# Ledger of designs, part 4: miniprotein binders against b1l550

Target 1, 279 residues: b1l550
Amino acid sequence: MRLPEELLERARDIHSEAPSHRIKLDRVGSFGLKVPVEFKGFLLLAEADVWVSLPEGRRGVDLSRQVEAIYELSNPPKDPFSLCREAAISLLEKLNYADSSGVSIRFDAPLQDGESLKYYGVEISSIASDEIINKIRVEILGMTACPCTAELIRAYKSSEIAATHTQRSLGILEVSTKAEHPDPDKLASIIERAMSSPLRTYTKRPDEGGLVIRSLSNARLAEDVVREMIHLFLEEFGHLPEDTHILAAVRSMESVHMHDIYAERSFSLDEIRKEISSH
Key: E = the ipSAE of ESMFold2; O = the ipSAE of OpenDDE; V2 = 0.75 times the mean of E and O plus 0.25 times the DockQ between their complexes.

## First folded at step 10 (miniprotein)

Design c1g (at its last look DockQ between E and O 0.89; V2 from the best seeds 0.00; counts 0 for: pae E 3.5 > 1.5, pTM E .794 < .8)
Fold by ESMFold2, look of step 10:
Structure c1g (fold): chain B 279 residues (1-279), chain A 80 residues (1-80)
Amino acid sequence: as target 1 above (279 residues)
Amino acid sequence: SRVRITVEGDDPEKLREAIRRIIELAKKLGLKVRVIRDGDTVWIFIRGVPEEVLEKLAEEIRKIAEELGVKVEYTIEERE
């Protein structure tokens, strides 16, 4: 049922009024929307948040216009990066009282794994004001093998036994930049290459043996995984603007402990270059 | 009406000049302007454009694009 439109001329426009307390709000929006996206040939149902800033003199946001902004652009489904950026721009166009807008889109990205698929987590954001800042976070699981235990076992049996504990580790790269979003597959690849071995959806015996041998041959501390992620990131993405911000982190679910190990480094490109060049 | 403009170009100096001329044109007409820099694309939103001005505005924008060799596209949106 649709109410008569003439009611609009009789009702107060609550949203355009001044609030009782004139306080600016940083994010007012609609969170948890479901939007279709097309990613590398896959049609996915992503989760999106949309918001704008709200000035002190305006009581409320027209939330339906926020929802319209992203849904109008999502049909037909398109690439999530374009959707994210364009929706953020559209929000500022549609909601002229805002001085900034933002859109976040989250999805599980399919990744080819032999004749099968695996997935990794992606969250992208675009924040628009007088410029656009693009952010991407990629999370993917890999395998780590402990070098400390490997050395103890080597010393005990003089290399006769190639053994150590292995575990899943969650690698994280988060990039905030004025440039276009980095390719999430490249970020995922950096994380996996920094690990002792990638994880597979399934393996046959020769493949499983290969994964174990690879992990034992590339034993790494969680700290070294983070350092390797940074090194590989700089090789691939060192051309990004100098004020690009990066978070590199790993959470290792250590198989011999009741708790996780965590390592993290945040930096800007200009900051890390100064640090490396001083040594 | 609202006018949405995108400006793209390979030459940063000509791109800046095109943007400056479009902004000056809108200001000369007393129109409100919002500019968003999106990498190599610049978005310009001109608000409150009277219908009698739309065609002249579009013509001047095309002339700027031709003179400076930048790609300009625009869309007119009716918003109540």
Scores: ipSAE 0.278, ipTM 0.693, lowest interface PAE 3.5, mean pLDDT 88
Fold by OpenDDE base, look of step 10:
Structure c1g (fold): chain B 279 residues (1-279), chain A 80 residues (1-80)
Amino acid sequence: as target 1 above (279 residues)
Amino acid sequence: SRVRITVEGDDPEKLREAIRRIIELAKKLGLKVRVIRDGDTVWIFIRGVPEEVLEKLAEEIRKIAEELGVKVEYTIEERE
C-alpha cells in the first residue's frame, strides 16, 4: 500500500524538527546494506555501511537519501574503491546539513592459489569532510610455528629441524591515508610473507609436507610476525604521505592454549621512520 | 540549482588560487559553498544558485580556469 502523496503536505517533517537536546551526532546512517561491486573480474555482493553527521539543530537524517546515494552509484557495478569515494562525496552533496560522511564496504576478496581460490577479508572505507580520508583493512589467515617450543624440542632431541606446534594466525593491516587506497592484494601478500607460511586451499602431499617444513624452518612469534609486517609494509608503501596511519596486528589461534595470542602496533609513517632512524 | 565543480591541477599554488577565487566568487554572490579535497582533485559544491546566474557563474569559473591553467568541470545538478 502506497500512502497518498497529499499526506506529505500535511505531515510534519520530523527529521527537520529541532531535537529535544541540541547535540551533534557523529554518525547516523544505514548499516548492513548489500551492494554489488566488481573486483578483480568478479561480481561480488558486498556489505555496505553509509552514514553522515547530524548537526545539533536537526532531529534526524534523511535515511532514504543515503540509500539512494549508494545504489545510484552501484548500477552498473563498479570497483569498491571508486564506489566508496564517490558515495561519500555524494552523501555530503545530497545531505547538505552534514559536515561529514562515510562509507564502508566489506567483502571476501578472491586470491588465486594454484588451480583453486583462497581469500582474504577486506573493508574499504572513505570518510569525507573538508578532505577525504581513505581507509582499508585487510585480514588474511596464515600459519605460524612456535619458536619457543621448537627450541625446547631441539634441546631435548638435538634435531636440526625441531617439531613444534603450529596454528592458524590472522594477520591484519589497516591503513588510513589521504592518498588512494593501498592495493589490497599487496597488503595481503605482506601479511602472508610475514608469517611462517601461507595457507593453501589445495595441497598435494609433497606440497603439504613442504609447507609444514617451511613453517618449522621459519618459526615466528606473533610479535615477530607484526614486526615483519611493518618492515615489509615500509618497503612497499613507504611512499605514502607521512600522516598515513597504520595498524599492524596478529591474532594467533594457539593450538596448545584455549586462548589466542594478540599483538599489534599502531603508528604513523612519520613516527615509525623517526623510530627506525634513531636506532 | 546546485552546482558541482571539479578542479584539477598539477601546480599546487595555481590549484589553491583557483579554489580561492571560485570560493570568493560564490561568496560575493551570497551562495553557500562546500569544498572537499580529494588528493589532487578538489570538489566544490555551490548551493542555491539561481537559474539566471548559472551561465554567468560557469563563464566566470571558466575564465579563472583559463587564467590559472587548471582543469575545471562544471556540472549543474537539478533539485530532485
Scores: ipSAE 0.388, ipTM 0.749, lowest interface PAE 1.2, mean pLDDT 91
ESMFold2 (binder alone), look of step 10: mean pLDDT 77; pTM 0.722

Design c1h (at its last look DockQ between E and O 0.72; V2 from the best seeds 0.00; counts 0 for: pae E 4.0 > 1.5, pTM E .795 < .8)
Fold by ESMFold2, look of step 10:
Formats: sequence, C-alpha cells, structure tokens
Structure c1h (fold): chain B 279 residues (1-279), chain A 84 residues (1-84)
Amino acid sequence: as target 1 above (279 residues)
Amino acid sequence: SRVRIYVEGDDPEKLEEAIRRIIELAEKLGLKVKVIRDRKGDTETVWIFIRGVPEEVLEKLAEEIRKIAEELGVKVEYTIEERE
C-alpha cells in the first residue's frame, strides 16, 4: 500500500527542524548495507557503512539519501576503492548540511595460494571533509613458532626432539593516509612475510613438513613479528606522505596458554624516521 | 538549483586560482559553496558544490565558470541539478 502524496503537505518535516538540544553529532548513518564490488576480477559481496556529521541546528539526517548515495554508485559493480571515495564525496553533496562524511567497505579478498585461493580481511574507509583521508585495514592469519621453547627443546640432549609450540597468529596492518589506499595484497604479503610461516589452504605431507621446518627456522616472538612488519612496510611504502599513520599489530593465539598475546605499535612516517635516525 | 563542479589540472597554481575565482564568483552572488580536494591517481582534483542558485542566474554562472576554465587552461565539468 502506498500512502497518498497529499499527506506530505500536512506532515511536518521532522528532519529539518531544530532539535530540543542543540548538540552536534559526529556520526549519523546507515550501517550493514550489502553492496557488490569488483576486486581484481572477482565479483564480491561487501558490507558497507555510510555516515555524515550532523550540525547542532539540524534534528535529523535524510537516511534515504545516504543509502541512495552508495547504491546509485554500486550498479554496475565497481572497484571498492573507487566506490568508497566516490560515495563519501556524494554524501557531502547530497547532505549539504554535513561538514564531513564517511564510508567504510568490508570484504574478504581472494589471494592466490598455489593452485587454490585463500582469503584475508579488508576494511577500507574514506572520510571526506575539506579533504579526503583514506584508511585501509588488512587482517590475515599466519603461523608463529615460539623461539623460547624452541631453544629449551634444542638444549635438551635427546636428539629425537626438534619442536616448539606453534599457533595461528592474526596480523594486522592499518594505514591512514591522504594518498590513495595502499594495495591490500601488498599489505597482506608484508604480514605473511613477517610471520614464521604463512598458512595454506591445504598441503600434502611433504609440503606440510617443509612448512613446519620453515616455521621452526623462523621462530619469532609476537614482538619480533610487529617489528618485522614495520621494517617491511617502510621498505614498500616509505614513499607515502609524511603524516601517514600506521598501526602494526599481532594477536597470537598461544597454543600452550588459555589466553592470547597481543603486541602493537602505531606511528606516523615522520615519527618512525626520527626514532630510527636517533640510534 | 544546485551546481556540481569538477575541476582538474596539471598546474597546481592555475588549479588553485581557478578554484579561488569560482568560489569568489559564487560568494559575490551570495551562494553557499562546499569544496572537497581529492587526489585521484597522479592528478589533483577539486569538487565544488554550489547550492541555492536562482534559475535566472544558472546560465550566467555556467558561462563564467567556462570562461575561468578556458582562461586558466584547467579542465572543468559541471552538472546543474534542477529540483522538481
């Protein structure tokens, strides 16, 4: 049933009124929208959030115009980075009372893994105001091998034991920059190379043996993994703007403990260069 | 009516001058302006949104914007959204 158009003449425009309390809001939006994206030849189902700021003099946001902004741009499906930025700009155009807008898009990115695929988590954002700030977060699982336990077992005089505890570890790189979003595959590669070994979709016994030997040869503390991520990031992306902000982190699901270990470092490119130069 | 303006150029000083003149033109007419500066690949681009443009002013505004673009050698694309 569609209501009569004549009711629009009698109904108050609640959204355009002044609020009872004149307090600005930082983020008012629609969250959990499903949008199609095209990423490196794959058609993926992504999840998006859209929002705007709301000035102290406006009671509500035109929520249908927010949703319209991203859905108009998502058909036909396009590159998620372009969709993210263009939607953020469109939000500021459509909702001219806002002084900022934001769009986040989340998807599982395919990554080549021998003859098969594996997947890693990607969340991108574009925040628009008088400028655009682009953010990307990449999360991928790898394997870590404990060097402390490895050393104790090596010192044990039984030649039958060459082992340490190994576990899945979640590596995280998050980059916020005024430049375009870094390539998520390169970020995922940095995380995997910082681990003791990558995880595979599947292995046969000889390959599995090699994977385990590699991890034992690359035993690393969670702290070591974070430091290696930073080193590798600077080699690949040190050219980004000086005020680019990075978070590098590892959450290790320690196989011998009831709890996880977490390590992180956040920095700007300016900060880390000064720190390295002082040693 | 609303005017959406996309400005692109390879000379930063000419690009900034074009933006300044478009903003001044709109402000002289008492119009609200919003500006977003964006980097797309190797080019710097600017989005300018002008709101509340009277119908009798639309053609004059568009002509002046075209003149600014031609004089400074910047690429300008614009769309006029007329409300029902």
Scores: ipSAE 0.272, ipTM 0.721, lowest interface PAE 4.0, mean pLDDT 87
Fold by OpenDDE base, look of step 10:
Order: sequence, then structure tokens, then C-alpha cells
Structure c1h (fold): chain B 279 residues (1-279), chain A 84 residues (1-84)
Amino acid sequence: as target 1 above (279 residues)
Amino acid sequence: SRVRIYVEGDDPEKLEEAIRRIIELAEKLGLKVKVIRDRKGDTETVWIFIRGVPEEVLEKLAEEIRKIAEELGVKVEYTIEERE
């Protein structure tokens, strides 16, 4: 049932009214939208958040216009990077009272693993104001082997390859830049290479054995993983603007403890370069 | 009316000059201007939104923008939206 349009003339425009308290809001929007995106040849249904700022003199945001902005750009489906950027700009255009806008798109990204697929989590965002800031967060699971336990067992049994406990670890890279979004597959690769070994969706017996042996031979602390992630990131993405901000983190689901181990470093490219050059 | 201007160019100096001139034009007319800079690879795209443009001024504004684009050799797309 659609209400008659004539009723609109009688109704107050609540959104355009002055609020009871004249306070600016940073973000007002629709969260948990589902939008189609094209990524690496896959058509995916992604979750999306869209928002704009609200000035102190306006009671509410026109939410319908926000939804229209992203869906107009989602048909036909396009890559999520372009969608984020274009939608952020469109939001500012459609909602003229907003000083800033933002779009965030989340989905599981497919990653080829032999004849099967594995995946990593990705969140792609763009924030628009006088300039556009692009943000990407990649999360992927890997395996870590504990070097401390390995050393204890080595000392005890004098074996060349020491047994140790292994666990799943979640690696995280978050990048905010004025440049284009970094390649999420490359970010995922950096995280996997920084761990003791990658995870596999499907393994035959020889492959499984090799995977475990590799992990044991490449035992790393959570701290080691983060430092290696940073090192590899600088090698691959050192060309990004110096004001680019990075968060490198790992959460290790320790197999011998009830709790997780967490390590992180937040930095800008200029900051980390100065740090490395100082020693 | 609201006017959207898309400016693109390979020459940074010409692009900046075009942006400057468009902003000045809008300001002279007493119009509110919002500028968004988008860097994509080796190219910079600039979005200029002009708000509150009277209907009577639209044609003149469009013509002046076209002249700027032609003079500086930049690509300019001009769109008018009636929804404020």
C-alpha cells in the first residue's frame, strides 16, 4: 500500500527541522545493507554501511537517499573499490548538508588453494570530505608454531626438528591511504608469509605432512609475525604516500592456554622509515 | 539547483588553474562550493559541487565553465540536478 502523495503536503518534514539540541553528528547512516559486488570474477553478496555527517541545525538525515546512492551504483555489479569511492562521492552530492561521507563494504574474499578455495575477510572503505581516504582491512588465518616449546623439547631430546604445539592465528593488516586501495590479495599473501605456515582447505597426506614440517621449521612468536608482516609490507607497498597509516596485528589462539596472545603495531610510513633508519 | 562539475586533466598545472577559476567564478556569484579531490593512479579527478544556483544563472555558468575547459584543455563534465 502506497500512501497518497497529497498527504506529504500536510506532513511536516521532520528531518529538516531544527533539533532540540544543536549538536553536529559525525556519522548517521544505514548499516547492514546487502549489495552485489564483482571481485576476481566472482559475484558476491557483500554487507555495506553508508553514512554522512549531520550538521547541528538539521534534525535527521534523508536515509532513503543514502540507500539509493549505493544501489544505483551497484547495478550492474562492479568492483568493491570503485563502488566504495563512487558511492562516498555520490553521498556528498545527494546530501548537500553533509560535510563528510563514508562507505564500508565487507565480504569473504575467495583465494585459490590448489583445486579448492580458501578465503580471507576483507573490509573496503572510502571516506570523502575535501579529499578521499581509502581504507582496507584484511584478515586471514594462518598457523604458528611456538619456538619456546620447540627449544625446550630440543634441549630435552636433542632432535633436529623439535616437536611443538601449533595453533591458528589471525593476521590483520589495515591500511588507510589517500592513494588507491592496496591489493587485498597481496595483503593476504604478506600475512600468510609472515606466519609459520598457511592454512589449507584440502591436503593430501604428503602435503599435510609437509605443511606441518614447514611450520615446525619456521616457528614464530606472535611478535615475530607482526614484525615480519611490517617488513614484507614495506617491501611491497613502500611506494605508497608517506602519510599512509598501517595497523599490523596478530591474534594467536594459543593451544596451551585458555586465552589468546595479541600483538600489534600502528604506524605511518614516514614514522616507520625513520625508525628503521635510526638503527 | 545543484551543479556537479567533474574536472580531469593530465597536466597538473592546467588542472589546478581550471579548478581555481571555477571556484572563483562560483564565489563571484555568491554560490557555495564544495571541492573533492580524488587521486586515481597518475590522474587526479576533481569534483566540484555548486549549490543554490538560480535557474537564470545556470546557462551562463555552464558557458563560462566550458570556456575555461577549452582554454586550458581540460576535460569538464557539467551536470545539473534539480534536487537540493
Scores: ipSAE 0.317, ipTM 0.717, lowest interface PAE 1.4, mean pLDDT 90
ESMFold2 (binder alone), look of step 10: mean pLDDT 75; pTM 0.711

## First folded at step 11 (miniprotein)

Design c1i (at its last look DockQ between E and O 0.88; V2 from the best seeds 0.00; counts 0 for: pae E 5.1 > 1.5)
Fold by ESMFold2, look of step 11:
Structure c1i (fold): chain B 279 residues (1-279), chain A 80 residues (1-80)
Amino acid sequence: as target 1 above (279 residues)
Amino acid sequence: SRVRITIEGDDPEKLEEAIRRIIELAEKLGLKVKVIRDGDTVWIWIRGVPEEVLEKLAEEIRKIAEELGVKVEYTIEERE
């Protein structure tokens, strides 16, 4: 059923009215949209959120115009980083009353793993106001081997046993910057290199043995994984603007416990450099 | 009508000066302006432009860009 369009002349425009309480809102939007993106030759179905600020004197947001902003740009499918940034700008074009806008896009990114693929999580955002801030969060699983148990087993009657518990650990890097989004593959690589070993989609027994030996030879505390992630990040991305903000974190699913371990550090590039130079 | 402008350049001082002069131009004409700074690129929208001043406004913006050595692209949109 479609109602007569002539009713628009008689009906109140609720959204353009002043609200009963004149309070500005920071984020009003449409969340959980499905959008197609093209990423490194793959056509992916991504999840997107779009929003704008709402001034104190405006009752509501034109929500259909928000959805238009991103869907008009998503056909044909294109690079998710360009889509994210362009949609954030388009929101400010379409919604004149807003002082800021934002777009987030989430997808699973493919990564080469020998003759196969594995995947890691990516969430990108672009926040537009009088400037644009780009944010990226990468999450990838790796393997960690506990050095504490390894030392205890070494000290046990026979030092010939090379053993400890191993587990999957989720590494996280978030970067917020005025520069372009960092390459997610490089962020994923930093996280994996900080772990005791990367995970594989599948292995043959000789390869599996090598993976286990690498993990045992590179045992790391969750705290040390975070520190290594920061070290490697600074080597690769130290050129970013000094006010770039980073979060580095690990959630370790300890195989001998019913609970996880978590470690994190947030910092700006200028702050971490001062901290390191003070030692 | 609305004028959308993209200015690009490597020199932040030149970009800020271009922005300043374009804003001043728009304000002298009583027009609304919005600016988004995006690294070496700046997005500018000038709203409520009367049809009779569109060409003059575009010419003045081009002159500002040429004088400061920044790249400019602009489009004129009838919907605001």
Scores: ipSAE 0.154, ipTM 0.650, lowest interface PAE 5.1, mean pLDDT 88
Fold by OpenDDE base, look of step 11:
Formats: sequence, structure tokens, C-alpha cells
Structure c1i (fold): chain B 279 residues (1-279), chain A 80 residues (1-80)
Amino acid sequence: as target 1 above (279 residues)
Amino acid sequence: SRVRITIEGDDPEKLEEAIRRIIELAEKLGLKVKVIRDGDTVWIWIRGVPEEVLEKLAEEIRKIAEELGVKVEYTIEERE
């Protein structure tokens, strides 16, 4: 049912009114939108958040315009990187009272794993103001083997490959930069390579055994994984601007404990370079 | 009318000089300017441009671009 248009003439424009409290809001928008994107040849339905800032003198945001902005740009489907940047700019154009805007797109990114698919979680974002900052967060599961237990078992019974407990671990890389979004596949690869071994969607028995042996031969603490992630990141993405900010983290779902082990480091490229050079 | 300008340049110094000159040009005309930097691309929005000034503004921007060797795209938008 559509109300008569005449009502618009009688109704107050609530959004443009002065608020009861003159306070600026940082983000006002629509969260949990579904938008199609094209990613590595896949057409995916992604979840999207769109928002703008709201000045202190305005009661509300024109939310419909925000929704229109992203869907206009989503047809035909395009890569999520361009969509984020273009939508962020479009939001500022359409909502001229806003001094900042943002778009975030989330989906599971496919990775080929033999004849099957595995995946990693990705969130691609762009924030626009006087400049555009691009942000990407990648989360992928891997396997870690504990070197401490391995050493204990080695000491107890000498073996070429010591047994140890293994667990599923979540690796996280988050990058914020004024440059283009880093390649999420490369980020995922860095995380996997930093783990004891990658996970597989399916394995044959020999492959499974090999995967475990690989993990045992490459036992790593959560701390080791984070440091390795940082090292590999610097090798691959050292060309990014010095003010690029990175979060590297691991959450290890320990198989011998009820709780998880967590480790992280937040840094800028400039900061970490200085740190490494000081040793 | 609103004018959208996109400037692209690989030389940061030339790019900044171009931006500065365009801003100054707009300000001399009493126009409001918004600048958004996106890597090597810079967006400049000039609002409230009188119709009679559009062509002159475009020409001046073109001259700046040619002098500094930057790429500029000039677009007129009907609605602010």
C-alpha cells in the first residue's frame, strides 16, 4: 500500500530537522544489505554496510539515498574493490551534508582446492573524506602443531618426527592503506604459509597423513605464526605506503584446552621497519 | 551547476600544484570546493558554478593540466 503523495506536503521533513541534542554522529547507515559482486570469476551475494557521517544540526540521514547509491553501482555486478571506492564517493555526492562515508563488503572468498573449494573470509572496505582509505580484512583457517609438546615427547622417546597435539587456528590480516586494496588471495596465502599446514576440504588417506606429517615437521606457537605472518607480509607488501596500518593476529583453538590462545601485533609499515632495523 | 574534476598524475609535486591552482581558481570565483584524494587520482568538486562560467573554467583547467602535464577530466553535473 502506497500512501497518497499529498501527505508529503503536510508532513514534516523529520530528517532535516534540528535534533534535540546537537551532536555529530560518525556513522549512520544501512547494515546487512545484500549485494552481488564479481570476484575471481564467481558471482557472489555479499553482505554490505553503507554509512555516512551526520552533522550535529541534522536529525537524520536520508537512508534511502544510501541504499540507492550502492545498488545503482551494483548492476551489473562488479569487483568489490571498485564497488567500495565508487560507492563511498557516490555517498558523499548524494549526501552533501556528510563529511565522511564508508562502505564495507563481506563474503566468503573461494579458493581452489584440488577438485573442490575451500574459502577464506574477507571484508573489503573504503572510507572517504578528504581522502580515501582502503581497508581489507582476511581470515583463513589453518592448522598448527605445538612445538612444546613435541619437544617433551622427543625427550621422552626419541623419534625423527615427534608426535604433538594439533589444532585449528584462525589467522587474521587486516590492512588499512591509502593505496589500492591489497590482493586478498595473497594475504590468505601469507596466513596459510605462516601456519604449520593449510587445511583441505577433502583428503585421501595418503594426503591426510602427509598433511599431518607436514604440520608436525613445522610445529609453531601462535606467537611464531604471527611473527611469520608479519615477515611474509613485509616481503610481499613492503612497497605499500609507510603509513599503511596492519593488524596480524592468530586465534588458536587449542585441542588440549577449553580456551583459545590469541596473539596479535598492530603496526604501521614505518614503525615495524624501524623496529627491525634497530636489531 | 556542479563541476566534477578528476586529476591523475604520477608526479606528486605536479599533482599538488595542479590541485592548488584549481582550488585557487575556484576560490577567486567565490565557489565552494571539495577535494577527495584517492591515491594518484584526485577528485575536485566545485559547487554553485554559474552557467556562464563553465566554459571559461574548463579552459583554464585545461591550461593548467597542459602546463603541468597532468590528466584532467572535467564533468558538469546538473544537480547538486
Scores: ipSAE 0.353, ipTM 0.734, lowest interface PAE 1.2, mean pLDDT 91
ESMFold2 (binder alone), look of step 11: mean pLDDT 74; pTM 0.692

Design c1j (at its last look DockQ between E and O 0.70; V2 from the best seeds 0.00; counts 0 for: pae E 10.8 > 1.5, pTM E .786 < .8, unsure alone 67.157 < 70)
Fold by OpenDDE base, look of step 11:
Structure c1j (fold): chain B 279 residues (1-279), chain A 80 residues (1-80)
Amino acid sequence: as target 1 above (279 residues)
Amino acid sequence: SRVRITFEGDDPEKFEEAIRRIIELAEKLGLKVKVIRDGDTVWIYIYGVPEEVLEKLAEEARKIAEELGVKVEYTIEERE
């Protein structure tokens, strides 16, 4: 049902009124929108959040305009990087009272695994103000083997390849930069290479055996994985601006414990370079 | 109505002076200004511009930028 236009003329613009309390809000928007994106030849339905800041003198945000902004740009479907950036800018343009805007797009990214597909989680964001900051978060599962248990068993049984418990571990790389969004496939690759072994969607017996042996021969603590992720990241993405911020983390879903092991490091490229150079 | 001013180029230092002057121009008129920087592109938005002065304002902004050697385009956009 569409209300008569006459009613709209009589209605107060509630959003433009002064609030009872003059307080600025950092983010006001619509969360959990579904938007189509094109990614590596796949058409995906992604989840999107859109928001803007609200000044102290304005009661509410024009939410309809926010929704319109992102959907106008999502047809035809485009890559999520451009969509995020363009939408953030468009929001800031359309909502003149806002001094900042943001867009976040989340989906499972396909990753080729032989004749099958595996995936990683990705969140692509752009925040616009007087400048634009691009953010990307990649999460991918791998496998870790515990070196501590392996060492204990080796000492006990004197075996060349010691048995140890293995578990799935979630690796996380989050990058915030004024440069373009880093390639999420490269980020996923870094995480997988930092693990004891990657996961596979499907394995034949020889492949499965090899995967486990690789894991056992490359036993790593969660701490080891994080450090390796950072090392590999610096090799691949060291060209990013010095003020680029990175979060590297691992959540190991330990198979011998009911709880997870978590390790992380937050750093800027400038900071970590200074740290490494001091050794 | 609003005026969108776009700077294009790889010389951000030149942009900053132009931006400053355009902001000052808009502020003198009591108009709201927003600046967005994205790499080699700068957008300046001037909001609430009376229809009578839209073209004049846009042209003055263009002149400021051109005098400073900044490649500039402007568009007048009607409030949706």
Scores: ipSAE 0.293, ipTM 0.696, lowest interface PAE 1.8, mean pLDDT 90
Fold by ESMFold2, look of step 11:
Structure c1j (fold): chain B 279 residues (1-279), chain A 80 residues (1-80)
Amino acid sequence: as target 1 above (279 residues)
Amino acid sequence: SRVRITFEGDDPEKFEEAIRRIIELAEKLGLKVKVIRDGDTVWIYIYGVPEEVLEKLAEEARKIAEELGVKVEYTIEERE
């Protein structure tokens, strides 16, 4: 059943009215949209959020126009970074009463892992106002080996045991910049190289042995992983604008504890350079 | 009509001067303007441009770009 179009002449345009309480809203949007994207030759189903600001004098946002903005750009599927930026600009174009817009796109990025695939988490955002701010968050699991327990076991004089507890640790890099989004594969590589060892989908015995030996040779605290991530990030991305903001973090699911360990540092490029040069 | 003026520049001061002059012109005409800066590229969106001023606005944008040594692109969308 479709309602008669003639009703449009009689119906109030509720969205364009002034609200009873004139209060500006920062984010009004549609969250959890499914959109296709093309990434590294893979066609992926991503999750997207779209929003705009709403001025105090406007009662509602044209939600169908918001959804239309991203879906018009998603057919045919294209790379998620272009989709994200273009959709954010399109939102401001289509919804001219808004001061700002935003688009977030989240997907699992595939990586080759021998004869199989593994993945890491990616969330990108573009926030448009009088400038565009591009954000990317990358999350990937790695292995950490505890150096404190390793030292205690080494010091146990009745044994020559080379051992410690190992666990999965989630590494996180989040970057906000006026430049283009950093390459997510490079961010994931930075995180994995900061860990004691990468995780594999599966291994054969010789490869598994090598992985374990590597982790013991690279025993690291969660704090050490964060510091190494920052060091590697500066080597690769120190050229980004000085006001680029970074968060580096690790959540380690310590195998000998009932709780997780968390370490984090946020900084701008200008800030961290001054800190390092003072030591 | 809606107009997009795109500037690219390698000199921030001249780049900002071009933006300022376009914004002032659009405001004198009573037109709504949005500016989006993205690296060394700027998009200036001007809404509700009367058809009679489209060519004049394009010529002014080109003149400003030439005087200041910045690149410019001018596009028109007849959206209803």
Scores: ipSAE 0.000, ipTM 0.446, lowest interface PAE 10.8, mean pLDDT 86
ESMFold2 (binder alone), look of step 11: mean pLDDT 67; pTM 0.614

## First folded at step 12 (miniprotein)

Design c1k (at its last look DockQ between E and O 0.93; V2 from the best seeds 0.00; counts 0 for: pae E 2.3 > 1.5)
Fold by ESMFold2, look of step 12:
Structure c1k (fold): chain B 279 residues (1-279), chain A 80 residues (1-80)
Amino acid sequence: as target 1 above (279 residues)
Amino acid sequence: SRVRITVEGDDPEKLEEAIRRIIELAEKLGLKVKVIRYGDEVWIFIRGVPEEVLEKLAEEIRKIAEELGVKVEYTIYKEE
């Protein structure tokens, strides 16, 4: 059913009124939108959130204009980073009563694994006001091998490569910066290289044996995985602005326990450089 | 009408001076502006621009861009 357009002449514009309680709101938006994006030659259906701030003197947000801002830019599909930033800018243009806007885009990123594929999780955000702050979170699974059990078994059975328990571990890097979003593939690579071994979609028996032996030779505590992630991040991304903020974390699904192990460090580039320089 | 202006330049001092002059032009006309900065790029949005001043405003902005050596692009939209 379509109502007559003439009703717009007689109806109040509820959203443009002042509210009964003049209270500023930080985020008012549409969450869980589905938008097409193009990433590394793949056409993906991503999940997006869009929002703006709402001043104390305005009752509501023009929600249809919010949704238009991102969908107009998503046709034809383009890379998610450009879409994210451009939509955040467009929100402030279209909804000029707002002093800030934000866009988040989430998708599973494909990653080549030999002749097969694997994936990792990506969430990006752009928050616009008088400047733009970009955030990216990458999550990827890897393999870790316990060094404590490996050492005990080595002492019991004199061998060059000790046996130990191995498990999947989820590595996390989250970066907030005024520069462009870091390349998610590089973040995923940092996480994988910090672990005992990457996961493979499949292996044949001789290759599987080699993978396991390699992981045992590279056994690491969860704490040291996080430290290695930070080291590798600084090597690749130490050029980012000094106030760039990073979270590095690992959640290990320990195969011999009923519970997970978790290790985390948050820091700014300025902060971590001072810490390293003092040692 | 509303006007969207994009300004790009690699000299921060000239870029900032261009922004200040564009804001001053809009203020002399009693118009409100919003500015977003990102690296070497700046977006300026001006609302409530009378039809009779659109061409003059665009010409003055082009002169500012030429004098300071910044790249400018402007787009005119109908206000809804």
Scores: ipSAE 0.449, ipTM 0.822, lowest interface PAE 2.3, mean pLDDT 89
Fold by OpenDDE base, look of step 12:
Structure c1k (fold): chain B 279 residues (1-279), chain A 80 residues (1-80)
Amino acid sequence: as target 1 above (279 residues)
Amino acid sequence: SRVRITVEGDDPEKLEEAIRRIIELAEKLGLKVKVIRYGDEVWIFIRGVPEEVLEKLAEEIRKIAEELGVKVEYTIYKEE
């Protein structure tokens, strides 16, 4: 049943009323929308969050208009970077009472692995106000081998390749910048290269053996991985604005423990450069 | 009506000058203006534009763009 349009004349506009408490809200919106995006030749169904700020003098946000904004831009499907940015801008345009807006899009990004595919998790965001800030978070699994155990085994029994425990480790890079979104594939590559070895979806026995040998030959602590991620990031993305903020983190699902090992560093490009230069 | 003006330019000085002039133009007309900046691209939103002023405004903005060598897109939206 659709209510008569005439009701609009009689009904109060609840959203436009003054609230009982005049308090500004930072984010009000719709979370968990599904939107199509085109990414690297794939058409993907992504999750999306859209929001705007709400001034103290307005009771509610026009949520339907928010949803319309992103879906108007989603047809035809486009790249998630443009979608985020354009939608954020559109939200501010359509909701004139908002000082800021934001869009976040999440999906599993395909990554070529021989004749198969592996993937990494990606969240692409844009926040608009007087300026636009772009944010990207990449998460990809790799493999780490413990250098401490390897050293113990080496000390106990001489071997060319020391045995050690290995585990899956989740690497995370989150970048917030006033520049364009960094290339997520490059970010994923940085994470993988910082690990002892990448994971493979498709492996034959010889390939699997080689993968393990590589890992053992490149044993790294979680701390090593984070530091390597930062180093590689600086090499690849050092051209970004100095106020660009980065989170580099690793969660190692340690195979000899019931708990995970976690390491992280949050920094701006300016900050980390000063730190490195001071040594 | 609501107007969206996109300004793009490689010369930061010219870009800023264009933005300034557009804002001033809107303000002289008593219109509300919102500006969003992203790199060398700027979005200017003007609300409450009378229908009779839309064409004149577009022409004046075009002149500014031509003079300063910036790229401008002018889009009109009906206010809902």
Scores: ipSAE 0.274, ipTM 0.678, lowest interface PAE 1.6, mean pLDDT 91
ESMFold2 (binder alone), look of step 12: mean pLDDT 78; pTM 0.737

